# Ledger of designs, part 35: VH-VL binders against Apolipoprotein N-acyltransferase (lnt)

Target 1, 229 residues: Apolipoprotein N-acyltransferase (lnt), of Prochlorococcus marinus subsp. pastoris (q7v0g7r236to464)
Amino acid sequence: WQTNMPTREKTNFKNQFINDKLISAQKIALSNDAKLLITPEGTLNNNFNLNFKSKIRMLAGGFRNSKNGLRSSLLGYQIGDKTYSSFIDKHRLVPLGEKIPGFLNIFSRGLSAVGGIQPGSDSRFFKWKFTQPLAIAICYEITDGFKIRNAVKSGAELIISAANLDPYPRKLHYQFLSLARVRSIENKKDNIIISNTGPSGLISEEGKIIKLFDPNTEQNDVVNPNFSI
Short names: E, the ipSAE of ESMFold2; O, the ipSAE of ESMFold2 at other seeds; V2, 0.75 times the mean of E and O plus 0.25 times the DockQ between their complexes.

## First folded at step 14 (VH-VL)

Design m3 (from k3 with light chain S91Y N93S; framework fv_flanvotumab; at its last look DockQ between E and O 0.53; V2 from the best seeds 0.00; counts 0 for: pae E 8.5 > 2)
Fold by ESMFold2 at other seeds, look of step 14:
Structure m3 (fold): chain C 229 residues (1-229), chain A 121 residues (1-121), chain B 108 residues (1-108)
Amino acid sequence: as target 1 above (229 residues)
Amino acid sequence: QVQLVQSGSELKKPGASVKISCKASGYTFTSYSMNWVRQAPGQGLESMGWINTYTGNPYYAQGFTGRFVFSMDTSVSTAYLQISSLKAEDTAIYYCAREPLDWYGDYFDSWGQGTLVTVSS
Amino acid sequence: EIVLTQSPATLSLSPGERATLSCRASQSISSYLAWYQQKPGQAPRLLIYDASNRATGIPARFSGSGSGTDFTLTISSLEPEDFAVYYCQQYYSFPPYTFGQGTKLEIK
């Protein structure tokens, strides 16, 4: 895989801040023997690279440039890498139909603010070296139970739901949480929810909220889902 | 106790290939990236890139794609540099170097003794 | 790429004198700069990392300073073993991490 090493001087202040936060998060994760660090949708900017070699496997929400345009993705950083080597792109962008359900319409307003985002592959199955397979839902993708079920049938052992809910009302935050619980119940798999200022935590395969971190605060903590890595 | 021991000097003709080894000891090989640095005769140091010893994936500096291949054998804690289609300009000392576990530390705290590759017709 | 320019190319001094070696980056590299010493026939030796921190086992006569684009290695009182070539290296941006062209510190 090709690495992306852009010049970052003009964005150095924001880039340095994010790198320092990621180091802090990795230190906490390592001190608790975590095997994987997950960050919310949109944590990393376009053309972002670590200023350090990752000390833990990390799935970070961000953007990537592809030959077909800009993609919103979860980006996989292996131990020892400064750039991602694996990714899964957000598939559902903006529905263009005239009768959009209110839930999806609100998501599409937030997505349109990003501009120029290209859709990724249809599959929500993610196999990553040295980990069990995952089912990935980025933001509104949690609404597509069929795609998540297909990923579980293909061997996914855990559901990861990543979102940036900053632009959305509190009602949508609760709807996101409710959908995550449904996905856990119908697939009998734990679901890790990672959001910026919305709900983050662990949902059991029975739909029980095992942990739910305080929304609207920065929190870095370890959860233990019911599967073996 | 950290030690990097490289294979011996090589004399090659243009068009041949060479494989340099770098055997690590005194630390956990897979926890530290292994870097390669070139020094042409009478000249300075040039970073060639590195290999992630945890994954085995190499990363090359822009001028070192194609003919230069980084590899490793974790079972013997050894990194390799292979150069194919050797040219006279490849005549140099090649060093392996380890970087620390520091968060912003891509400097080299341990170096191999160097391997001289001479390419002449 | 980030170019490091070392100055002077050659510095001729006597033991006991103070040496000042300069390294200038073509763009800001914060403090991500290291200094190495290389004696003839030997591999480089790390002296200074993060612009100002001495590596383990490096004598106190070696000190580093600077940030951004201008960096200095100072040897307060030269010993006979200090006559060597000195390189700076940036690790702010890859690829490539780059070295300066070297400063030769010689007797006389």
Scores: ipSAE 0.041, ipTM 0.589, lowest interface PAE 7.5, mean pLDDT 78
Fold by ESMFold2, look of step 14:
Structure m3 (fold): chain C 229 residues (1-229), chain A 121 residues (1-121), chain B 108 residues (1-108)
Amino acid sequence: as target 1 above (229 residues)
Amino acid sequence: QVQLVQSGSELKKPGASVKISCKASGYTFTSYSMNWVRQAPGQGLESMGWINTYTGNPYYAQGFTGRFVFSMDTSVSTAYLQISSLKAEDTAIYYCAREPLDWYGDYFDSWGQGTLVTVSS
Amino acid sequence: EIVLTQSPATLSLSPGERATLSCRASQSISSYLAWYQQKPGQAPRLLIYDASNRATGIPARFSGSGSGTDFTLTISSLEPEDFAVYYCQQYYSFPPYTFGQGTKLEIK
């Protein structure tokens, strides 16, 4: 589901509005025999609960309270639940310009050239009950090719890139898309991109854009990525 | 034909435990949540909560956290309600009930026959 | 917690008469309200869901109306089998999904 709801504006909406939109999205997903519904980063607000029991597995961008404060997360809702049962938290990457993704020229500078300082500790590998393993990138995490590669090496069959790109210039939206294509090529895996006001679609394991939706419209559509055998 | 068949009446002393069964038939057990409803003698109906039969996760109404445990065995399409440390106030008929597949349909379209639990010294 | 208050507590009528049962919520529950019938020694039976929709197999003499906080169940012409206790139930918020205290419909 590609929302077309500015991040600031959704803070003012009632819980009912979000629930009605999720029901509409699930109805469309079910009518097309989808197995998983994915929503962009930040779709749900803090401590959000569905007013209905989910009828499809859903990975929804939202927030959760943790011992160490509020976390931006992708939240896993199982069939029949009103609360999430699984999550993966956004990893704190510290790029140039704290709120803007990544490094201008990150592909040129390469963190692999100084790799001894960074990381093996914050996995983008996600497996929850009854699903195939996934590699998850939330927003600027797509710039960390090492983390995505490690998740694929650990068995991830598909890359999911979820973002809220509303705060960022249009040119960064295209750079996000370009980075997603690189991740697909280097890992030989399809990449599903879902964003609020930026690009959403399917990137093949060869880096080809199979499908790309209009970034300025609310869309709910089904894509069928290829899995490794 | 949808049927919910509960275990028979129980007579227990305070402090004992009881486990009520609710065997479902005529539908796919894991597709519908199973709810528990209490009715004390001469009183109305109280929702106790429900169990997600797909995941096995229980959800309890506020007054039913603690001594009440929902569980299930999907291999025999059966939900269970266990009550520990029984008190006289637990004397009631306990019903299992199924919700439909409507989006906001948390009403109960099928009910078990009820199980009377009597707690007396 | 959302409290449902049913009135009257007891309604005494004769077969053939019209019955009107009320259920009032302590806050708006939109139209997420169901009505049940319970006869002595039996489990409840669903009559109405979503305030106004009859459940499968329920006779046309049963009808529901209302939204927000005020709801009614109407039985247009009472039959002998309609004398029972009637409960309303909200499913707007969980936990818990609450019931009203019941209205006993008895033969005059």
Scores: ipSAE 0.012, ipTM 0.550, lowest interface PAE 8.5, mean pLDDT 77
ESMFold2 (binder alone), look of step 14: mean pLDDT 91; pTM 0.922

Design n1 (from g3 with light chain I96Y; framework fv_rovalpituzumab; at its last look DockQ between E and O 0.41; V2 from the best seeds 0.00; counts 0 for: pae E 12.4 > 2)
Fold by ESMFold2, look of step 14:
Structure n1 (fold): chain C 229 residues (1-229), chain A 121 residues (1-121), chain B 107 residues (1-107)
Amino acid sequence: as target 1 above (229 residues)
Amino acid sequence: QVQLVQSGAEVKKPGASVKVSCKASGYTFTTYHMNWVRQAPGQGLEWMGWISWYSGDTNYADDFKGRVTMTTDTSTSTAYMELRSLRSDDTAVYYCARGPYEDWSEYFDYWGQGTLVTVSS
Amino acid sequence: EIVMTQSPATLSVSPGERATLSCKASQSVSDYLAWYQQKPGQAPRLLIYGASTRATGIPARFSGSGSGTEFTLTISSLQSEDFAVYYCQQYWRYPYTFGQGTKLEIK
């Protein structure tokens, strides 16, 4: 039986590319006095490791292996980390791209060694040292206002909405933005939106769009550091 | 052995431009950044920016944004730094420098020999 | 940006003696500090990185210490080839910055 396996050379090339982009993003973020770098959902490969010590606190979208399967997560890197020291796993899954539907498993060619994406904890409250508490929504978790409100009631001071919207129509991009604005209004908290090719920006506690990155600019896969806090 | 060989000294008039080259050899340079640092006569060192050999990404110090362009040519293993709209206070020795880490230059373990650029009327 | 301040500006010492050079950062740079030696007409040479780690090929008489905002370079048993200008550099935060230099000269 022939298996579709990635080669070591292809894996090393992908890691080098991601590390180069992260180094560039951190240098740009530091030059703009950012305190936190945030990357969209799925930016890092499975069990990715930095080849450098992080110089800025970073909350990066990626994947991690757990005993119960692959998790989509935001991975927290403190200053000096080469591996993440904190994480929050995505709880709500979308069928395409996160949990491989049964009919697509037949066409998979070594894309997932442990299967599709598995759901994590249902809490959206996130706190690590030297940062304010956060309410986290990964992709369509923004639709669950109760979980976000519970995180704010537990002390979260800022909402982070991370997504990969590349596979989805622009209509869904606007719906995502509208939901993020509602979450900001109902919880009276700022909301930072970070997505690959969809809307990225800052929404005020009153629901005002303070800044929105132009999705037609394609300078790199890392979002403009002006949105990282 | 790692070598960074720069182009020769140049004399320019105010308002002109200069393009300094730095040829890399003796290592796998395509995964490193190339930094440029200058030193005015009798003064200290000033970091100008870097360019990634791999991605072509650049990061310029604020004092040089708008006047500097850094490029690479991997087929000739050569990095370039062009400084435009020269002024007399741009008179300096310009160095290319490399850090020890792939894709992240923290400190500079190899330096070119330097290129003196003199800007005078 | 982080300002690096070196002292003294000039240090006059005799061969065989010990020299101690100081470098102070305007804010913490952790241990992301390098030291360089530069002789007239030459490019800088890396001596120390990570505040205290000698670069490859650097003699044991060079040592670095410090963390945060205050750093020292110590040269024990000075040799004639050690008389030069010495620079510290932080690589903690963009833009990377250098101190103004300490000239070590023969007495």
Scores: ipSAE 0.000, ipTM 0.492, lowest interface PAE 12.4, mean pLDDT 74
Fold by ESMFold2 at other seeds, look of step 14:
Structure n1 (fold): chain C 229 residues (1-229), chain A 121 residues (1-121), chain B 107 residues (1-107)
Amino acid sequence: as target 1 above (229 residues)
Amino acid sequence: QVQLVQSGAEVKKPGASVKVSCKASGYTFTTYHMNWVRQAPGQGLEWMGWISWYSGDTNYADDFKGRVTMTTDTSTSTAYMELRSLRSDDTAVYYCARGPYEDWSEYFDYWGQGTLVTVSS
Amino acid sequence: EIVMTQSPATLSVSPGERATLSCKASQSVSDYLAWYQQKPGQAPRLLIYGASTRATGIPARFSGSGSGTEFTLTISSLQSEDFAVYYCQQYWRYPYTFGQGTKLEIK
């Protein structure tokens, strides 16, 4: 609520707010025996570090620096982490004509990932220590049914659809939900939707909306970890 | 020195509301959560809920949902607990309490002096 | 919610002796258990957290043990200031709950 804070103080104030939100979410998740906390796209600031040790495995929407600029990602925090140890980026294409020879390119892509298990930049398959394999769609990626299907064929047990729909009209919120239902049906997998301003909840493998929250509702479910506020 | 100083005793009639304040000093103001706990005369302790200082998030015990509102004012380092629709069985000493940073105020190493609220008639 | 049951309700012990207080949870709370001392007219004072870790400034004569559903507070060589009411608290799951208390009094 304060304006005109020094730039450094404004940054620290926002970080404390985010840390308080995360602690509140982790406390509620742990009280409900959740195994994984998932937050929407863009929840964390660039290269955000927790000011606490995570007490639950958390897959948080945020940003990270890469060699070619800022990436929108889901960032993985293991129990005890203050910094993320794994990630999956929103898809990035390599322009034609810039290819490294195929064999070396494969190793180069793999070697850019230090903190955990990471598929190639094109893949929506995410395998993370101590969790089931996941199919990840960040925002517009839900429109790419081929990549989601391939992640499921590679062994993904659950689809996670993360978005920040704040800048978009309500019609796109409905379309996002509809696409998430289609992905669940065509792949016969549950889909967890995590959105800051749009739909959040659980869609069954038959496309049925099991739960649908809005941001002002505090609800728990036994299968899906606590969601962003 | 960590200090939690609460507002003074209150006498209320059934159906009224009470708002208890808790001013914090002597430590990093907003490590995470302020908790409220009450104790009826001659009885044990009952957790009422917590509030986050910076975010304002709350978690209320079910017995108090709908009747309790917790707030903070970071500019004055003060937390507030308002209990509405008072009944005679709400007569109790009301404490604010905090826990250490690392454990997210899950157990309480500092307590306010307590505020006696008497609901009579 | 998790019910915390303390026994005995009252324990009469002479100064210099050992007191053993019991706390049982209706379901496992792992080691997320705290013990408090409360004297008349005062707020509770934290003694033990994590089932067995003494809080800062708590004398070594206080010790805690247990895990899961059964927990014990032991006070060796009781001092005159130790006669008070003692509460256990679980912080594993909301709502946080306290035991009903054990009053420690002079035999």
Scores: ipSAE 0.265, ipTM 0.666, lowest interface PAE 4.8, mean pLDDT 76
ESMFold2 (binder alone), look of step 14: mean pLDDT 92; pTM 0.947

Design n2 (from g3 with heavy chain W53A; framework fv_rovalpituzumab; at its last look DockQ between E and O 0.01; V2 from the best seeds 0.00; counts 0 for: pae E 18.1 > 2, placed apart)
Fold by ESMFold2, look of step 14:
Structure n2 (fold): chain C 229 residues (1-229), chain A 121 residues (1-121), chain B 107 residues (1-107)
Amino acid sequence: as target 1 above (229 residues)
Amino acid sequence: QVQLVQSGAEVKKPGASVKVSCKASGYTFTTYHMNWVRQAPGQGLEWMGWISAYSGDTNYADDFKGRVTMTTDTSTSTAYMELRSLRSDDTAVYYCARGPYEDWSEYFDYWGQGTLVTVSS
Amino acid sequence: EIVMTQSPATLSVSPGERATLSCKASQSVSDYLAWYQQKPGQAPRLLIYGASTRATGIPARFSGSGSGTEFTLTISSLQSEDFAVYYCQQYWRYPITFGQGTKLEIK
């Protein structure tokens, strides 16, 4: 079982362009023997469907309609899917009237601009057929160390951090990377970071940055994380 | 204002250990990492690692792993770096340094004055 | 480990002139690069971070440029206090690494 995974795919374009980029990303991933493709938060639009059957397992940042409203989610596609078959919803939206720590306020402004997103479950543990269990953080959820630790205690073997950092200044990009490193260190787990214009890469369980890609360019690349309990 | 004040110069024999202190003031000591950087005479700068004053977690450069121990005393806002099994090529000025962000070590805008450690028989 | 290589090792320039210092990384560090000035017997002083952003209190005659693997520190209209050793530093990946230094001396 090989764990080579592409790091990210940036997209802010029409649905056909998104499909073309995903086809290219999947071809690159397969040519490098990757087993899982991960894309940043917000990569897929609401009601997005692939115009092809997925050739690789994919966790894609996007939106889904739930019974109680629109949710920001990491959407799971199995091989053969055109529509996601699994998901984990972003939990912490900006609540009315609640104050956020100063540097985190700018992350919350991005959520407000998305329009009508509803909060998801508070668990960050994601068990998905054919992969090891994962701990998932979407954007500012990386700041909630307790929920990520609970996912690790429940058996998660790898942390995946997905974000859309387009609306945020560079200072917050550095802080996002710092938080991801802290989560890897305190939980003794590798952390894959995937963002659209911010840092993307692999952080070891000891907090070392194993691989970090240029945050301002579109990149597809493969990392090989260690899964551990 | 942020200030880092280090202990005085030391002379040690090969095989001994040295413990350099760095007293911090002007900020919340427990929220920032403390970094240690050394400079051998006539040479450039070498990053040794950092310690979190909050958790005590450390990240040591591979060249020093196994010989270095970094600690803190939060009651006195003081960081310590201990280097064991000293060799003559450990003769250097040792600096403590802090970066601009909490719980992050990037570039260093605050430096101690440096502590000269001389290793000779 | 990302190796930072500075050139020239020594640069002799007259006061009032422009100095250009080079720093090359063995792999891309994006713009996660800092420049320091160090005078004899003193700790390094941060000049530039993010490749091009001056630190607080640094005179406008210091400017940085570059991205990826090649970076430049430019000092316009050199002053007598600018003659020192200059180091570049990447903070893209651990271990944090510095260049070997460029000594700027009076011609």
Scores: ipSAE 0.000, ipTM 0.423, lowest interface PAE 18.1, mean pLDDT 75
Fold by ESMFold2 at other seeds, look of step 14:
Structure n2 (fold): chain C 229 residues (1-229), chain A 121 residues (1-121), chain B 107 residues (1-107)
Amino acid sequence: as target 1 above (229 residues)
Amino acid sequence: QVQLVQSGAEVKKPGASVKVSCKASGYTFTTYHMNWVRQAPGQGLEWMGWISAYSGDTNYADDFKGRVTMTTDTSTSTAYMELRSLRSDDTAVYYCARGPYEDWSEYFDYWGQGTLVTVSS
Amino acid sequence: EIVMTQSPATLSVSPGERATLSCKASQSVSDYLAWYQQKPGQAPRLLIYGASTRATGIPARFSGSGSGTEFTLTISSLQSEDFAVYYCQQYWRYPITFGQGTKLEIK
C-alpha cells in the first residue's frame, strides 16, 4: 500500500482512521490472493494497535516507544495479530562519500537499528516466523550497500525498501529509485519499493523496473517477486 | 548526569584471564552500546569493541576476537569485559566509554576512569 | 581498516602561541572525525566532533577543520594546561580507529 499521505498529515490522524484504511487495504490484498501486505515508513502512529485481527501477514511502517524515545520501525503482524509480533528498527546509516546532502546526514543519525532481527552482525537482516529472511532498508538506508549485501549473505531472499520521502525534494526520489536498482543488481535479488509520496513498485534481480506505481495516488496493487513466503 | 565507574586495578600472570567491570548511572543502560578501549603504557588508544546492552550483540575488533568476551548485567547496570589468555603486552589501562546516541557507537563523550591491568610473571 | 596518521609526533611550543596538529586518514571519513585531549593519568577528554564542532565546555581557543582525509586541530593561544597528548579518531567505519597521538610540549 502506497498511502499517499504527507508525513505531517499522518501524525495528526486518529487511530480509527488508520484502522479503517488498513481494513480496506487487507480486503483488497486478500481479494487479489496476496501473501504479504507492505506499507510505507511511518504509516502507523506511535503505540498503534489494530482494532481487528490481521487477516494477512503485514509489514507496516510505524513507530515504537523505546525507553529513550521513539524508534522508526517496520512492524511485523502475523495472521491473527492485533499487536505486532516482530520489528526491525531504522538505524543510522554510514554515509557514502564526502559530499552528501545535509538533510540525509542529519536524518541518518540518532536512531536505533537494534531489535527484532536474527542474531548476527548484519543489522538489516530480518526474519520472523513463517517467513523467509528479508533484507530491510528504511528510507536512506538503501544508500548503505554494505549492510544490504551482508543481509543477503546471511540468507535474505528479498529486499524490501520502505520510505516516506515527503520531506525531501523530488531529485532525491529519483536517487532513491536508482540506488534501489543498484542494490537489486549487485545482490541479484528482487527489491520491493514502498513509499508514501515517492516511487513504489518492483525491481527485478537484473535491475529492471517490472512495475512502478504512480506516486501521486493512493494505490493497493500486487507484485510477484521471486520469493516464497 | 552520566557516570561510568570501573573496577580497581588488577595484577595477573600470563595465561590468566581478567574481567573488568563498568557500572553505569545517569542514563537508560539498556539502550546504549558500551565500548571498551585500552591504552598500553606510553602508547595510543586501541578500540576493542562494543556490546549492546539491549540485545547482547557484540562487535569485536579483529585483534581481540577469540580472546575477548563482553557481557552486561541489566539488573545492576554493569558492563563487563573479559580478556583471556593474557600476555605481557596486554598490560594496559582499560576504559569503558559511551557515545552520544542510542544503539550506536561513534565518538565517545563519556569515559570511565580506567582500570590498570598488569600482566607479569 | 582506516589508518589515522598524526603529525608531528611531538610539537614543542611556548605558552601563548598557536599550535597546529595534523591528522590524515588512509581513506575518506567525510567529517566523522573527533579530537581528544589526554593528560597523564586521566581518561581522554573529547574536544571536537564532526571535524569542527566543539564539545560542551571546550574553550573557544580549540578549533577543528578539514574533511575527507585531511584534518587539523588548532589551539590559538596555548595555556599551561593545554600541554598534553592529542588524538584524532574516525567514526566513519568499523573498526573505530585512533591516530597514534601528537604530544604537545613546552618549548
Scores: ipSAE 0.000, ipTM 0.422, lowest interface PAE 17.0, mean pLDDT 77
ESMFold2 (binder alone), look of step 14: mean pLDDT 93; pTM 0.953

